# Ledger of designs, part 7: VHH binders against Mitochondrial Rho GTPase 3 (MIRO3)

Target 1, 175 residues: Mitochondrial Rho GTPase 3 (MIRO3), of Arabidopsis thaliana (Mouse-ear cress) (q9ma88r425to599)
Amino acid sequence: RKVVQCFVFGPKNAGKSALLNQFIGRSYDDDSNNNNGSTDEHYAVNMVKEPGVISDTDKTLVLKEVRIKDDGFMLSKEALAACDVAIFIYDSSDEYSWNRAVDMLAEVATIAKDSGYVFPCLMVAAKTDLDPFPVAIQESTRVTQDIGIDAPIPISSKLGDVSNLFRKILTAAEN

## First folded at step 22 (VHH)

Design f5 (from w5 with A95V)
Fold by OpenDDE, fold request of step 23:
Structure f5 (fold): chain B 175 residues (1-175), chain A 120 residues (1-120)
Amino acid sequence: as target 1 above (175 residues)
Amino acid sequence: QLQLVESGGGLVQAGGSLRLSCTASERTYAMGWFRQGPGKEREFVARISFYGGSTYYADSVKGRFTISRDNAKNTLYLQMNSLKSEDTAVYYCAVSQSLYYSQPSDYDSWGKGTRVTVSS
């Protein structure tokens, strides 16, 4: 498939919008003004180039931010049908952010399964330019191992090192 | 092997309250309550995510029951308020060690159950 749809989940202030902006080449500083409360689904589309591979193999990646209300998942079953990969982003400096992201992972996976959908799930540790919360590495390793998913992928939007994430997302969609 | 110990069941009058507890011998990622009434099939009551941020209830108990957990104590709770005769059942604690925790088949470990009887 030439187009991969990635659903982006995460708690507030986890860096979802920042990730989307970075994906389309928008500067980090522009994110401060888009607090417009609009329920509008945010999405970003771009091509991901593979190093050393001819342009004909380039894949289009769509990142779709999914906003989950605090009072419950209003994910329509139909919406999940389009998901090829799901990522769960959290602030690596905030334990609450991690906790919430893991809970979201379980909820989304459960809903998907019940609806007859299966897709790979990835954890994304954002804001790695900040100090991690205590026992972050131990907890993340233990939890991901126990539930059978890959260790979280570290990223920093501030540092601009997100190229590996997009490749990993595409790889996950192909397996 | 994971052990689950349930407690808190008993006889209560309609309109009364009970609090059930389930203590696990080790860390668990997803937990839920099920119940089986007389002559009925086992049915879902409530579920809670690992860190407790997500809860889900059967329609029949919404607004009356509250599921919670204390991970430091490896304990699951079910606060039952405004109890009805229809709530009479054996209540089972269940644990899922996977990402999935909606269907009975998603749960790998089950308690022995605690009996709740609501009198009219």
Scores: ipSAE 0.819, ipTM 0.923, lowest interface PAE 0.5, mean pLDDT 90
Fold by ESMFold2, last read:
Structure f5 (fold): chain B 175 residues (1-175), chain A 120 residues (1-120)
Amino acid sequence: as target 1 above (175 residues)
Amino acid sequence: QLQLVESGGGLVQAGGSLRLSCTASERTYAMGWFRQGPGKEREFVARISFYGGSTYYADSVKGRFTISRDNAKNTLYLQMNSLKSEDTAVYYCAVSQSLYYSQPSDYDSWGKGTRVTVSS
């Protein structure tokens, strides 16, 4: 698999755009790749090496930001067919950000399953350099364990602390 | 181990309102209401996400029923307005302990049900 499509969900102000900006390479708006009926989506594309795997080829990772609108996501059900991995980013210092991200996870995963699309889902705890909301680690660990997904992957607000996330995304896409 | 107890069912005239409750013995995640009418198969009514940010309703109840939850009380609610005779059924509370919560097979625990009868 040479190209991995990763959809980036999460509530407003959780850090979606900041994550895409940290991803080295060319960031593309959806309009640069689509015809007149384009959705309002943002992309970041780069080459990523998988550490610990002997390979002649890099993988291309595409991060596609999913924007929020009044009545749901700015993303069609059919667009989920292209998803290889979904991540759900939340602000670890904001309890409402966690609540909304978990609800998004359940909604998106259920829609995908009902539509016949199966892809791994990862939670991403952003802004871990800030104080987490009360009981955040206990709550996120318990919920992710109970629903059968990995514990949230931490990232900080500071530039350069995302390489572990990209490795985990690529690993998830293979499993 | 997880116990679900529905309450609030009863006899009500068409056009009336009724509020169902379902109290869980411990913390729950995604929840839903299902119903089974006389001589009919069990059908989906409404579902709600972990923290209540996403709700979905069967077309037959959309605009008349409202699902909600109070996680501090481990309680799920169904507000039923503008009741019709076809709403007569046993209503079941259900919990999913997985990520998925649309189909009956996604739900791991079920209440014993509360009967709602809507008189013409």
Scores: ipSAE 0.635, ipTM 0.831, lowest interface PAE 1.1, mean pLDDT 81
Fold by ESMFold2, last read:
Structure f5 (fold): chain B 175 residues (1-175), chain A 120 residues (1-120)
Amino acid sequence: as target 1 above (175 residues)
Amino acid sequence: QLQLVESGGGLVQAGGSLRLSCTASERTYAMGWFRQGPGKEREFVARISFYGGSTYYADSVKGRFTISRDNAKNTLYLQMNSLKSEDTAVYYCAVSQSLYYSQPSDYDSWGKGTRVTVSS
């Protein structure tokens, strides 16, 4: 059985937890050890299927939410060894959210490259049903083109949009 | 063509402070400071992400140096406090226009450098 580990980065209030909750299935927190509240990790696990396909060989996708501290991540460099694909979520209505997500992407990708880890990185534009921040499309297009990454994947509150994201994550992980 | 102009170097007594600046002629993404001491290879000092939300420092300068940027002015700064004789070097501003920004090979454009000399 094939399990894909997807690390979910993004600034506070960008929609990381909401994405995991929308990933219908089993969600886990790993703060249930003897010492309550030691780590703020959140996981969601589910099977992902192609439309119209019935198969026992569907892949399992694990979304691990990465929480943020003041000057870093609640995640060690060594923990990146488990990452099969990283996504960076931002609130498309908030320019600060975009700024921070791009900074996180560059930092994580740089650490991964220096450590010899290989996984794709994807940008995800959340809350596309809201008004985007001024110049949002122009800025995201310019930056992603200049640094050589794919344009952000948009998602809204509709369940179909989120399911499509999960399939794109699995496709990226198969490279 | 992207141009980088460093300033702020000079002679300073140990324990003193200097502020380096680097002004770019165009918009830049990730930026960093490197240095080359007498008889040594160029080494990493500090780096800063596109919008300044992520910074990283060499162990030898943590707590003493602060990297920052002002994107409205296309300017990178290095505040250098509690200077030591070991900090004597030519300091280089560098820009990466790609996703990666840790190794010298990640950087596309380099300034000509500004000399910092720390005397006992």
Scores: ipSAE 0.593, ipTM 0.807, lowest interface PAE 1.2, mean pLDDT 81
Fold by OpenDDE, fold request of step 23:
Structure f5 (fold): chain B 175 residues (1-175), chain A 120 residues (1-120)
Amino acid sequence: as target 1 above (175 residues)
Amino acid sequence: QLQLVESGGGLVQAGGSLRLSCTASERTYAMGWFRQGPGKEREFVARISFYGGSTYYADSVKGRFTISRDNAKNTLYLQMNSLKSEDTAVYYCAVSQSLYYSQPSDYDSWGKGTRVTVSS
């Protein structure tokens, strides 16, 4: 499979847009200006190169930001049909962001299952350049272990440390 | 072993209100309420995510019931307003320790239930 569809979930200010911008090579500074409240679905498409692999085997990764309204989690069955992998981004410095992301994870996974879809889900700890919220490591470890998902993947768009995430997304989609 | 204890059931007049509680012996993730009326199958009532940010209700109770939780107390609540005779049932608290918390089969632990009787 040469094209992987990754749905990007997360609460507000979790760094979703920043991640997408970084994925397509936009500077971090450019993201701060695009906080235009546009309800528009954001997409980012790029090739992910694997070390030691010939260029013709490169995979195309599509990141689709999914906006979830605070007052209602309405994902349609049809919307999730295209999802190969879902990531749930949260601000690692904000406990509320974590809480919301976990809740979103469970909701999305449940809806997907009910719809007959199963895809891997990854937690993404964004803004690791900031101090983590208290007990963040303990809580994230415990929760992810208990619910049977991988530990959160740390990233910092500000520091440009996102390369590992894209590889992990692709790997997850292949499993 | 996880223990769930429901409370708050009783006899109430139609249009009245009740608040059910479910106390868990330990930390729980997703939780839900189910009910089984006389001669009926167990049915979904409401569910709540681990941190309480996501809730979902059966259509039959939407707008009347509110599910909430206090994780510090390991307690799940169901505020039932505008009760109807059709709401008469044994109400069960359930816990899911997985990502999924929609179907009854998603729930790993169940309480013994608390009876709610709504009189006309």
Scores: ipSAE 0.830, ipTM 0.929, lowest interface PAE 0.5, mean pLDDT 90
Fold by ESMFold2, fold request of step 23:
Structure f5 (fold): chain B 175 residues (1-175), chain A 120 residues (1-120)
Amino acid sequence: as target 1 above (175 residues)
Amino acid sequence: QLQLVESGGGLVQAGGSLRLSCTASERTYAMGWFRQGPGKEREFVARISFYGGSTYYADSVKGRFTISRDNAKNTLYLQMNSLKSEDTAVYYCAVSQSLYYSQPSDYDSWGKGTRVTVSS
């Protein structure tokens, strides 16, 4: 049995808590109910089947929500040693959310590399059930292509099962 | 071919201020300032993320220097206050097109540099 630690980054109100709740089988009815209060760390743990495997020994995936503080994010450099894969969620309807998520991606990746930690990084476009901000597709396509990462993975945390994202997380952790 | 043109260097008295600019010929991502003093290796000064949400400074310049950028103008700035003789150096603008932007080896393109001389 293998445990995969996925760190979930993103600006406030991007959909981090909603994703964790969907992972354990809950959903929020609208964006105003995002849970960003009171605690430094939020975790969700569940089992996820690997592609092509039919067994009772599915992998355990842990999603750890990383909160934002005034000087960056609420996570020490040393805590990154536990990260197997990082995702960076942004609200696809909000250009500021995109800007902050990309800046956070670059910051985290740089800190990890300088500290000797290696893990894949994925962008996640949340709230795709809302209208995207102007030029969102052009900007995200250009930036991800230029820095050599996959295009953002779209999800709608409000309305559904995000099992495709969880499988992509596990696949990335294997590489 | 990405081109970086620095400006704003010059002679300034100790305790004074100076603002450096670096204009890129096209869109850039992470950017930074480095400097090389007489007889010394090139050293990190400050860096800034793609949209300016994250900035970092060498300890020797914290609280005195401010890095910023204007993406509409493809321009990077370094506001240098409370200058000391130790700040005398050639200052280089640099750009990274990857995720990484801390070490000189992370930067793909470099300007020719602009000289800053701090006199007593």
Scores: ipSAE 0.650, ipTM 0.845, lowest interface PAE 1.1, mean pLDDT 82
Fold by ESMFold2, fold request of step 23:
Structure f5 (fold): chain B 175 residues (1-175), chain A 120 residues (1-120)
Amino acid sequence: as target 1 above (175 residues)
Amino acid sequence: QLQLVESGGGLVQAGGSLRLSCTASERTYAMGWFRQGPGKEREFVARISFYGGSTYYADSVKGRFTISRDNAKNTLYLQMNSLKSEDTAVYYCAVSQSLYYSQPSDYDSWGKGTRVTVSS
């Protein structure tokens, strides 16, 4: 796979935009044919290279931020056909952020399955440089085990190193 | 192992209201209500996500029924308002212990049902 489309879900202020900004490359906010001004889609595109690989397999990773509005997601259901992998980011210091992200994961996965779209889903624990909310590790471990997905992938908003996450996204997309 | 017990069914006049409850014996994730009318297949009524942030309703009940949950009590609710004779059915509580919760096949555990009869 040469281009991987990763949809980035998560509640407001969980760190979606910060993740895209850390993913160095071209980003744009396309509102050219829409005078509403309240409907935005954000993308980040970059090439990801795995050091130490003999053949150097460069892949283009596109991160598309999915924003939330009153009528559901700022994303058409038809756009899910383009998704190779979905991530669900939450603020690990905020229990409400976790609750909302899990609900979004279940809803999006259910809608996708009913529409015939299959893609891996990953949870991402953001802001791990802050204190986690009470019982956060116990709750996230129990829920992810029970629903059959990997434990959340931790990232720090202050540290800025997300290269492990990008590698895991590419690996998940290749299954 | 997971036990689901519905309650709150009964006889009610058209236009009336009824509240169904379903208590689970342990923690649950996604939950839903289904119903089966006389001579009909079991049909979807409403579903609710793990923490209640997402709800979805069949068109036939939208605006009249409200699904909710109290996770501290392991209890699912269905508030049924403006009842019609077409709402007469056995109502089933269901739980999905996996990620998916739309189709009946997504649900792993089912209650025995509670009968709702709407007299005209």
Scores: ipSAE 0.647, ipTM 0.836, lowest interface PAE 1.1, mean pLDDT 81

Design f5 (from w5 with A95V)
Fold by OpenDDE, look of step 22:
Structure f5 (fold): chain B 175 residues (1-175), chain A 120 residues (1-120)
Amino acid sequence: as target 1 above (175 residues)
Amino acid sequence: QLQLVESGGGLVQAGGSLRLSCTASERTYAMGWFRQGPGKEREFVARISFYGGSTYYADSVKGRFTISRDNAKNTLYLQMNSLKSEDTAVYYCAVSQSLYYSQPSDYDSWGKGTRVTVSS
């Protein structure tokens, strides 16, 4: 597959927009995209290069931010058909953010299954430059093990390179 | 093996309220309530996500029933208000140890059930 569609889920202030901006090389401080109260889906498209691999093997990754309203997901069942991989991003310093992200994961996975769709799911621990909530490591490890997904991938928009995340997303989509 | 203990069932008059409880012997993820009335098939009542942020109800109980959970106690609750005769059933607690919690087959363990009888 030359193009991989990644749906980005997460609670408010989890860092979804920041991740998309970083993916396309926009600065963290560029709040311009955060103010658009528009219910519109945000997309980021870029090529992901693998170290030591010839350019002809580069894959295009599309990150699609999915906004969730208080009353549920803005995603239709049909929309999930386009999903190759889903990531659930949360603020690693906020227990509520983790809780919500896990609940979202379960909901999305259930909807997908019921619709006949299967795609890999990844947890993303954002804002790792902040202090984690006290039970973060134990809880995240336990939950991900129990539900059969990989441990959360730590990232920080402030600390720099998230290229490893994008590679992992592509790898997950290929498996 | 995971054990589920249900309680709170009984006889109640139409318009009355009951609160069901289900306690799991260990941590579980998604939890739900099902019920089976006389001569009927088992049907979905309500479900709740692991941390309780997501709930879903059957149309027949929406606005009347509230599902909640206490993870510290491994306990699931069903507050039933405005009960009707058609709510008469054996209510079953079910738990999921996976991501999925929609279909009955998604649930790994089931309680023995608690009987709710609503008199007209």
Scores: ipSAE 0.796, ipTM 0.913, lowest interface PAE 0.6, mean pLDDT 89
Fold by OpenDDE, last read:
Formats: sequence, C-alpha cells, structure tokens
Structure f5 (fold): chain B 175 residues (1-175), chain A 120 residues (1-120)
Amino acid sequence: as target 1 above (175 residues)
Amino acid sequence: QLQLVESGGGLVQAGGSLRLSCTASERTYAMGWFRQGPGKEREFVARISFYGGSTYYADSVKGRFTISRDNAKNTLYLQMNSLKSEDTAVYYCAVSQSLYYSQPSDYDSWGKGTRVTVSS
C-alpha cells in the first residue's frame, strides 16, 4: 500500500482544520472543528476508497496541516522533502484569503524548487456554501491559468462535499 | 509583448532617499528588483509576490529598502532609504509569469534599467 503525504497550506480561517476533520469522519458541527486553529492536531490519516476499484489499490492519504505565520514563512527545506502533493486552501468568500493563498503557493513552490523538490500543487476553494467574493471565479480562473496550475477545487466542509478533493489529491500525486 | 518602464533613478547624496517605479504594460505576477553596479554582476535586491503578501530582500538592503506594488496601476515600487555609495547601480525591474520568483532565471521579462548614483 502506497502512502501519499499531502501538505495542507492556507491562511487563517481558510478551513484547514475543518478539512482534516472531515477527512477522518468528524462532523463539522463538532466543537472541536470550531477551534479557531487551536487544535493540536496537525495531521489526519485515512484511506481513500475508489468506487469500483479493487480494494488493494486503495491509497493511504496523510493530510498534514502546515501552519505559516503571517509575519514570516518558516518552512524548513527538510520538511518539504516528504511532500508528495501540496494543497492551498482558501475561503472562497474572502478575497484576502484567496490573495494570501496564492502568495503562499508561489512561496512554497519557489522554496521547493530551490531545494530540489517537485510536487504537484492544487488550489482548494473552501466554504462554497457562502457567497463568493466579487470576481472570484474570474480571478481564480485567470490566475491559475496564467501560472499553469489547475483551477481551484471547490469544497464545502459544512455540506460534507469533500470526496472529490481526496481523489484528485491522489491522482495528482500519481502524475 | 510585455513592456516594463522604469523611472525614478538619479543622483542622490549618501543618506538620502529615492523611490523607483516600474510600470508594466499589462498584468504581472511576481516582480522583483535587481541591480548591477560598476564592474559587478547583476544582483538580487528585492522581490514581491503577486498580491504583495510576501516580500524578500537582499541582506545588503534589508531595513533600508521597501518593495511594494499597486496592481491597479500595474506598478512596482522600490523605496530606497539611507542610501549608500555601494547602492550605486543600474536598477532593473523584472517580472516572473510563473510560480517561481527566486532566481534571476525565474524572471522572463526585464526593464531597460534606471541609473541610481549615490554620491559621498
């Protein structure tokens, strides 16, 4: 069984913890999910099952939340060596969240490249149950196209709409 | 083709300040400043992410220079304070249209440069 390690980046309140909780089957309404980034849990492990596929092909996915301080990006080069795929999650209703996530993407990608690491990067548009910020779709489409990455993957932890994301993460790691 | 127009260079006394501008003809992503002094190789000065949330500086200019941008105006700025004779150089604006913006090779568009001369 192959283990895929996914690093989860994103600004504060982007829904990182909520995503991890959903991945391990915790309810969104669980008070533990509302812990404003104070959760000591920095990683989640689960198996991703694919419908119609032999169970032996199932992959173990590890989601590791990476906390980046607003005042500085202190990501160790060594830490990135373990990354198979990186996702950058943002609140789709918050333009600032998008902006920060994109900046983080560029920063992480640059650091990785300079360190000799290459892994796929995915944008994740979280909280799609909320109204998107103005020009969100246009901006996200344009930016991702211009910088050569896939369009953001929409999810809503509140609605439990996250299944497609995990499969896409695994697919990205295999390519 | 993307055009970069630099301005703001000139003669300034040591300890003085100068503000450089670089205007792009179209939307740009990561941007940076480089400089080339007399008899020296081109060196990194500062870089800024697309939305301006991340900035980096060469150690030689840290605390004295500030990089900023106005995306509405497609303009990059470099505020240079406490200028030294060692800061004398042609300053180049550069643009990266990719995720990467660390190495000079990451930048695919360059301005013609603006000369900054710091007199002692």
Scores: ipSAE 0.827, ipTM 0.928, lowest interface PAE 0.5, mean pLDDT 90
Fold by OpenDDE, last read:
Structure f5 (fold): chain B 175 residues (1-175), chain A 120 residues (1-120)
Amino acid sequence: as target 1 above (175 residues)
Amino acid sequence: QLQLVESGGGLVQAGGSLRLSCTASERTYAMGWFRQGPGKEREFVARISFYGGSTYYADSVKGRFTISRDNAKNTLYLQMNSLKSEDTAVYYCAVSQSLYYSQPSDYDSWGKGTRVTVSS
């Protein structure tokens, strides 16, 4: 498979839209990059290439931002069937963002399982240009270890530090 | 080893309210309430995510029961309002230490249960 569909979850202001925009080469200074308030579905499609390698084996990655309302999961069960990998983005400087992202992870994973779907899940620690919330490292390490997922992947859209994320997403989808 | 202790059960009249508690001996992730009525199988009542941001209820209790938790106290709660005779059951607290917390098999630890009796 040359196309991988990644569902992007996360609380408001976690940096979902910024990530998508960055993925397609939009500048962080674009006002649209910081608008996480939209209820509309947002997609980003691009090829992920290995550094220094031009190959026909390059994968197309589709990032789909998924909106979850506070009152419940808005994603249909059928929609999850298309998910090859899910990422859960949170603001690494905001404990609430972390908490909500973890809750979302569990919720999505549970719904998927109940629906007969299995896909890898990754945590993404965004806005690493900011100071982390207290005990962020300890908590994230403990939780991810306990629930059996990889440690969060740190990124900063502001600094343009997202290079490893897309490759990791593809790797996860291939396993 | 994780220990769960339920409390708050008792006799209550139909239309009345009761609050159940479940105290865990240590930090827990997702938690839920189940119940088993007389002659019935154990059934799902409600679940709550680790940080409490997500809740889910069985249709039979939706709008009447509220699940909540206090992680500082390692305690799970079930506020039961507008109780009905059919709510009569032993209520069990359960803990999931994984991502999944829907099916009974997702839960790793169970309390001994607390009895709730609703009289007509």
Scores: ipSAE 0.834, ipTM 0.931, lowest interface PAE 0.5, mean pLDDT 90
Fold by ESMFold2, last read:
Structure f5 (fold): chain B 175 residues (1-175), chain A 120 residues (1-120)
Amino acid sequence: as target 1 above (175 residues)
Amino acid sequence: QLQLVESGGGLVQAGGSLRLSCTASERTYAMGWFRQGPGKEREFVARISFYGGSTYYADSVKGRFTISRDNAKNTLYLQMNSLKSEDTAVYYCAVSQSLYYSQPSDYDSWGKGTRVTVSS
């Protein structure tokens, strides 16, 4: 059985914690149990069924939230060695959230390439049940096309949207 | 085709300041400044992400140079303070239309350059 580690990037309040909670395998923050020596990292784990495959080949997906510090995020090149897929979540109703997620995407992808790591990067549009920021669909479609990644994957509070995202993450990890 | 026009170069005394500008003919993504000194290969100076949330500087200029951009004007800036004779070079504006923007090969479009000469 294959374990896929997915790093979850995105600005504060973009929906990272909500996504991990929706995954149903939400893990507890290590800070709560062991404040000395605890990590700032937050993760969730669950099993995801692959489309077109019998359920006995299900894969384990680990979502690892990358915390944001005062100067953005601090991501060492060594930390990227564990990444199989990176997602960059943004609040589709907030242009600043989109701007920050795109900047994070480009910086993380550049660090990964310079370090010799290869993993797919996906944009995730959260809170699609709210009104998108002005020009959001046009902007996100154009930018993702121009920089050579898939259009953002929409998610909302609906279970079907979340299941679609997890399957797309697994598909990306295979390519 | 995207065109990049640098300006603001010139002759300046050591310890002085200059501000370079680069205006793009259309919308741009990640941008950077590179320079080529006499007898040297083109080297990285500074880079900035599409919306300006991430910047990175060569060690030789960190703390002295500041990269910024104004996307409403399609313009990239380089504020150069505390200039040294070693900063003498032709400075090039560059744009990447892909995810990557650290190496010169990541950049798809280049300006013709603007010369900066720092006199002792």
Scores: ipSAE 0.631, ipTM 0.832, lowest interface PAE 1.2, mean pLDDT 81
Fold by OpenDDE, fold request of step 23:
Structure f5 (fold): chain B 175 residues (1-175), chain A 120 residues (1-120)
Amino acid sequence: as target 1 above (175 residues)
Amino acid sequence: QLQLVESGGGLVQAGGSLRLSCTASERTYAMGWFRQGPGKEREFVARISFYGGSTYYADSVKGRFTISRDNAKNTLYLQMNSLKSEDTAVYYCAVSQSLYYSQPSDYDSWGKGTRVTVSS
C-alpha cells in the first residue's frame, strides 16, 4: 500500500498538533503562533522516505488527528475502518497525560475489535525535552509489556526529534 | 493466581442504594462488573479502563450505577443507586489483562460474586 492512514490520538496538550505540523515541515514555533483562527488542520499528509530505498517506493503517510473529549469517548466505529495504524501521543512529563493516553488506547482498541477492525497501536512519548513524570519509565515499560504493545517512542517536537517515528509508523502498518 | 473478592452485596429495598467492592490480589488493568439474575444469563453491567478515565455502562443501569476504581488499593467499586427489583442478581467483578475489555471473553479472571437482592 502506497498510502498509510495513521490516526493520532491523545489527550489535550499532548502534542498532537505539533506532531502534525512537524510532519509537514512546520516549525514548532509556527505552531504556537497558529492559534490564530486558521482551521486547525485535522490531518497532515507527507511522503516518508526510507533510507536506502529508491524514491519510487516512498510511501505516503496520512496523519489524522482524532479529537476525543476527555470526559467521554465518542468515536465513530465507521471512522476506524480507515485506520491502518493508531498512535497514542502523550506528554511524557505529565502523568495524567500518560494515564489518559493508555485509557484511550484500550478504549479505541476495544471499539475497533468489536467493530471487526484490528490495527497496530503505538504509544508516543512527546515533549521529551521536559523532565519525565516520576516513575514514567518504569510505569510505561510495565504497562506496555503487560498489555502487549511496544514501548513508547520518544519524541520532541521542540527539539525536532521525530525522525524515527514516521518510519516506525509505516513499519507497524506493514506488519 | 489473581484473586478477586467481591463484597457489599445484600438485601435492599427498591429505590435504595448499595456499594459493591471488588478487591484484587494484584495489579489489574481493565475491570468490569457483570451480573447474573435468577434464571438469566450473565450480563454486562459496567466497565472501567485501567486508569479509570473511561467508563461504559449497560443501558439498563446507565444513570443509576457508577463504576470507579482505586488502583492504590487494587479495588473496583460499583455504586448502585435507585435500585430496582430487576437489579437482583449475583454481581461479579472481572479483570482483563489485555487491551480489550468489552466482551465477557475479554476477561480472564472472575470473582466468586456477591448477591444483591432488591425487594419491592
Scores: ipSAE 0.823, ipTM 0.926, lowest interface PAE 0.5, mean pLDDT 90
Fold by ESMFold2, fold request of step 23:
Structure f5 (fold): chain B 175 residues (1-175), chain A 120 residues (1-120)
Amino acid sequence: as target 1 above (175 residues)
Amino acid sequence: QLQLVESGGGLVQAGGSLRLSCTASERTYAMGWFRQGPGKEREFVARISFYGGSTYYADSVKGRFTISRDNAKNTLYLQMNSLKSEDTAVYYCAVSQSLYYSQPSDYDSWGKGTRVTVSS
C-alpha cells in the first residue's frame, strides 16, 4: 500500500494544527497553539479514498506539520527527501499570513529544486468563513497565476471543505 | 518590458560603506544581487523573497551586507558595510519571474551593473 507524505507549511496561527485535528475527526476552532512557531514535527495519519470512483487501492495519508520558529525558517534540505506533496496554509483574513505563506512556498520550492527533489506544491486558504483581508482574492489570484501554480484551495470550519482538500492532496501526489 | 536601473556604485576606501539601489519598472517577485570580480565568474551575493520575509547571503558577505526591498517603490537595496578589497566587482540586480530564485538561471531579467571599487 502506498503511503503519501504531505508536508504542511504555513505561518504561525494559520490553521495547521486545526487541519490535522480535522483529519482525525476532532474539531479545532481556535488555532492559537504555542507549538505553531517551532520546528517540532506533528503527525496525523488516516486512510483516504482515492480520487475517482474506480480506484482499487486504499491510500494512507500522513500530514506532517512543519512549524517554524518566530525568528526564522529552519527546515533542512535533507528533511524534504520524504515529501510527496507540500501544502502552504494561510489565514485568508490576515494579509501578513498570506505574505509569509507565499515567501515560504518560494523558499521551500527553491530548496527542493536545488536539492533535486520533485513534489507538487499547493496553497490552502484557511478560515474562509471569516472576512477575507482587503483585496485578498485579487492578490491571491494574480500571484498564483504569475508563478504558475493553482489558485489556493479554500477550507473553512465546515465539514465538507476539509475532505475535498485531502482528496486534492492525493490527486496531486498521483501525478 | 521590465527594466532594472542600478545606482550607488563608486570608489570607497576599505572599511567604508556603500548602498546600492535597483529600481524596477514594474512589480517584481523574487530579487537578488550578483557580482563579477576582475577575471572571475559572476557569483551570488544576496537574495530576497517576494514579500521580504526570507533573505540569504553568500558566506563571504554575511554579517556585512544587508539586502532589503521596498515593494511600494519597486526598489531593491544592498547595504554594504565593512567593505574589503575582495568586494571590488560589478554588481548586478536580478529579478526572477518564477517561483525559484537561488541560481543565476532562475533569474530572467538583469540590470547592466554598477561598479564598486574598494581601495586599500
Scores: ipSAE 0.626, ipTM 0.831, lowest interface PAE 1.2, mean pLDDT 81

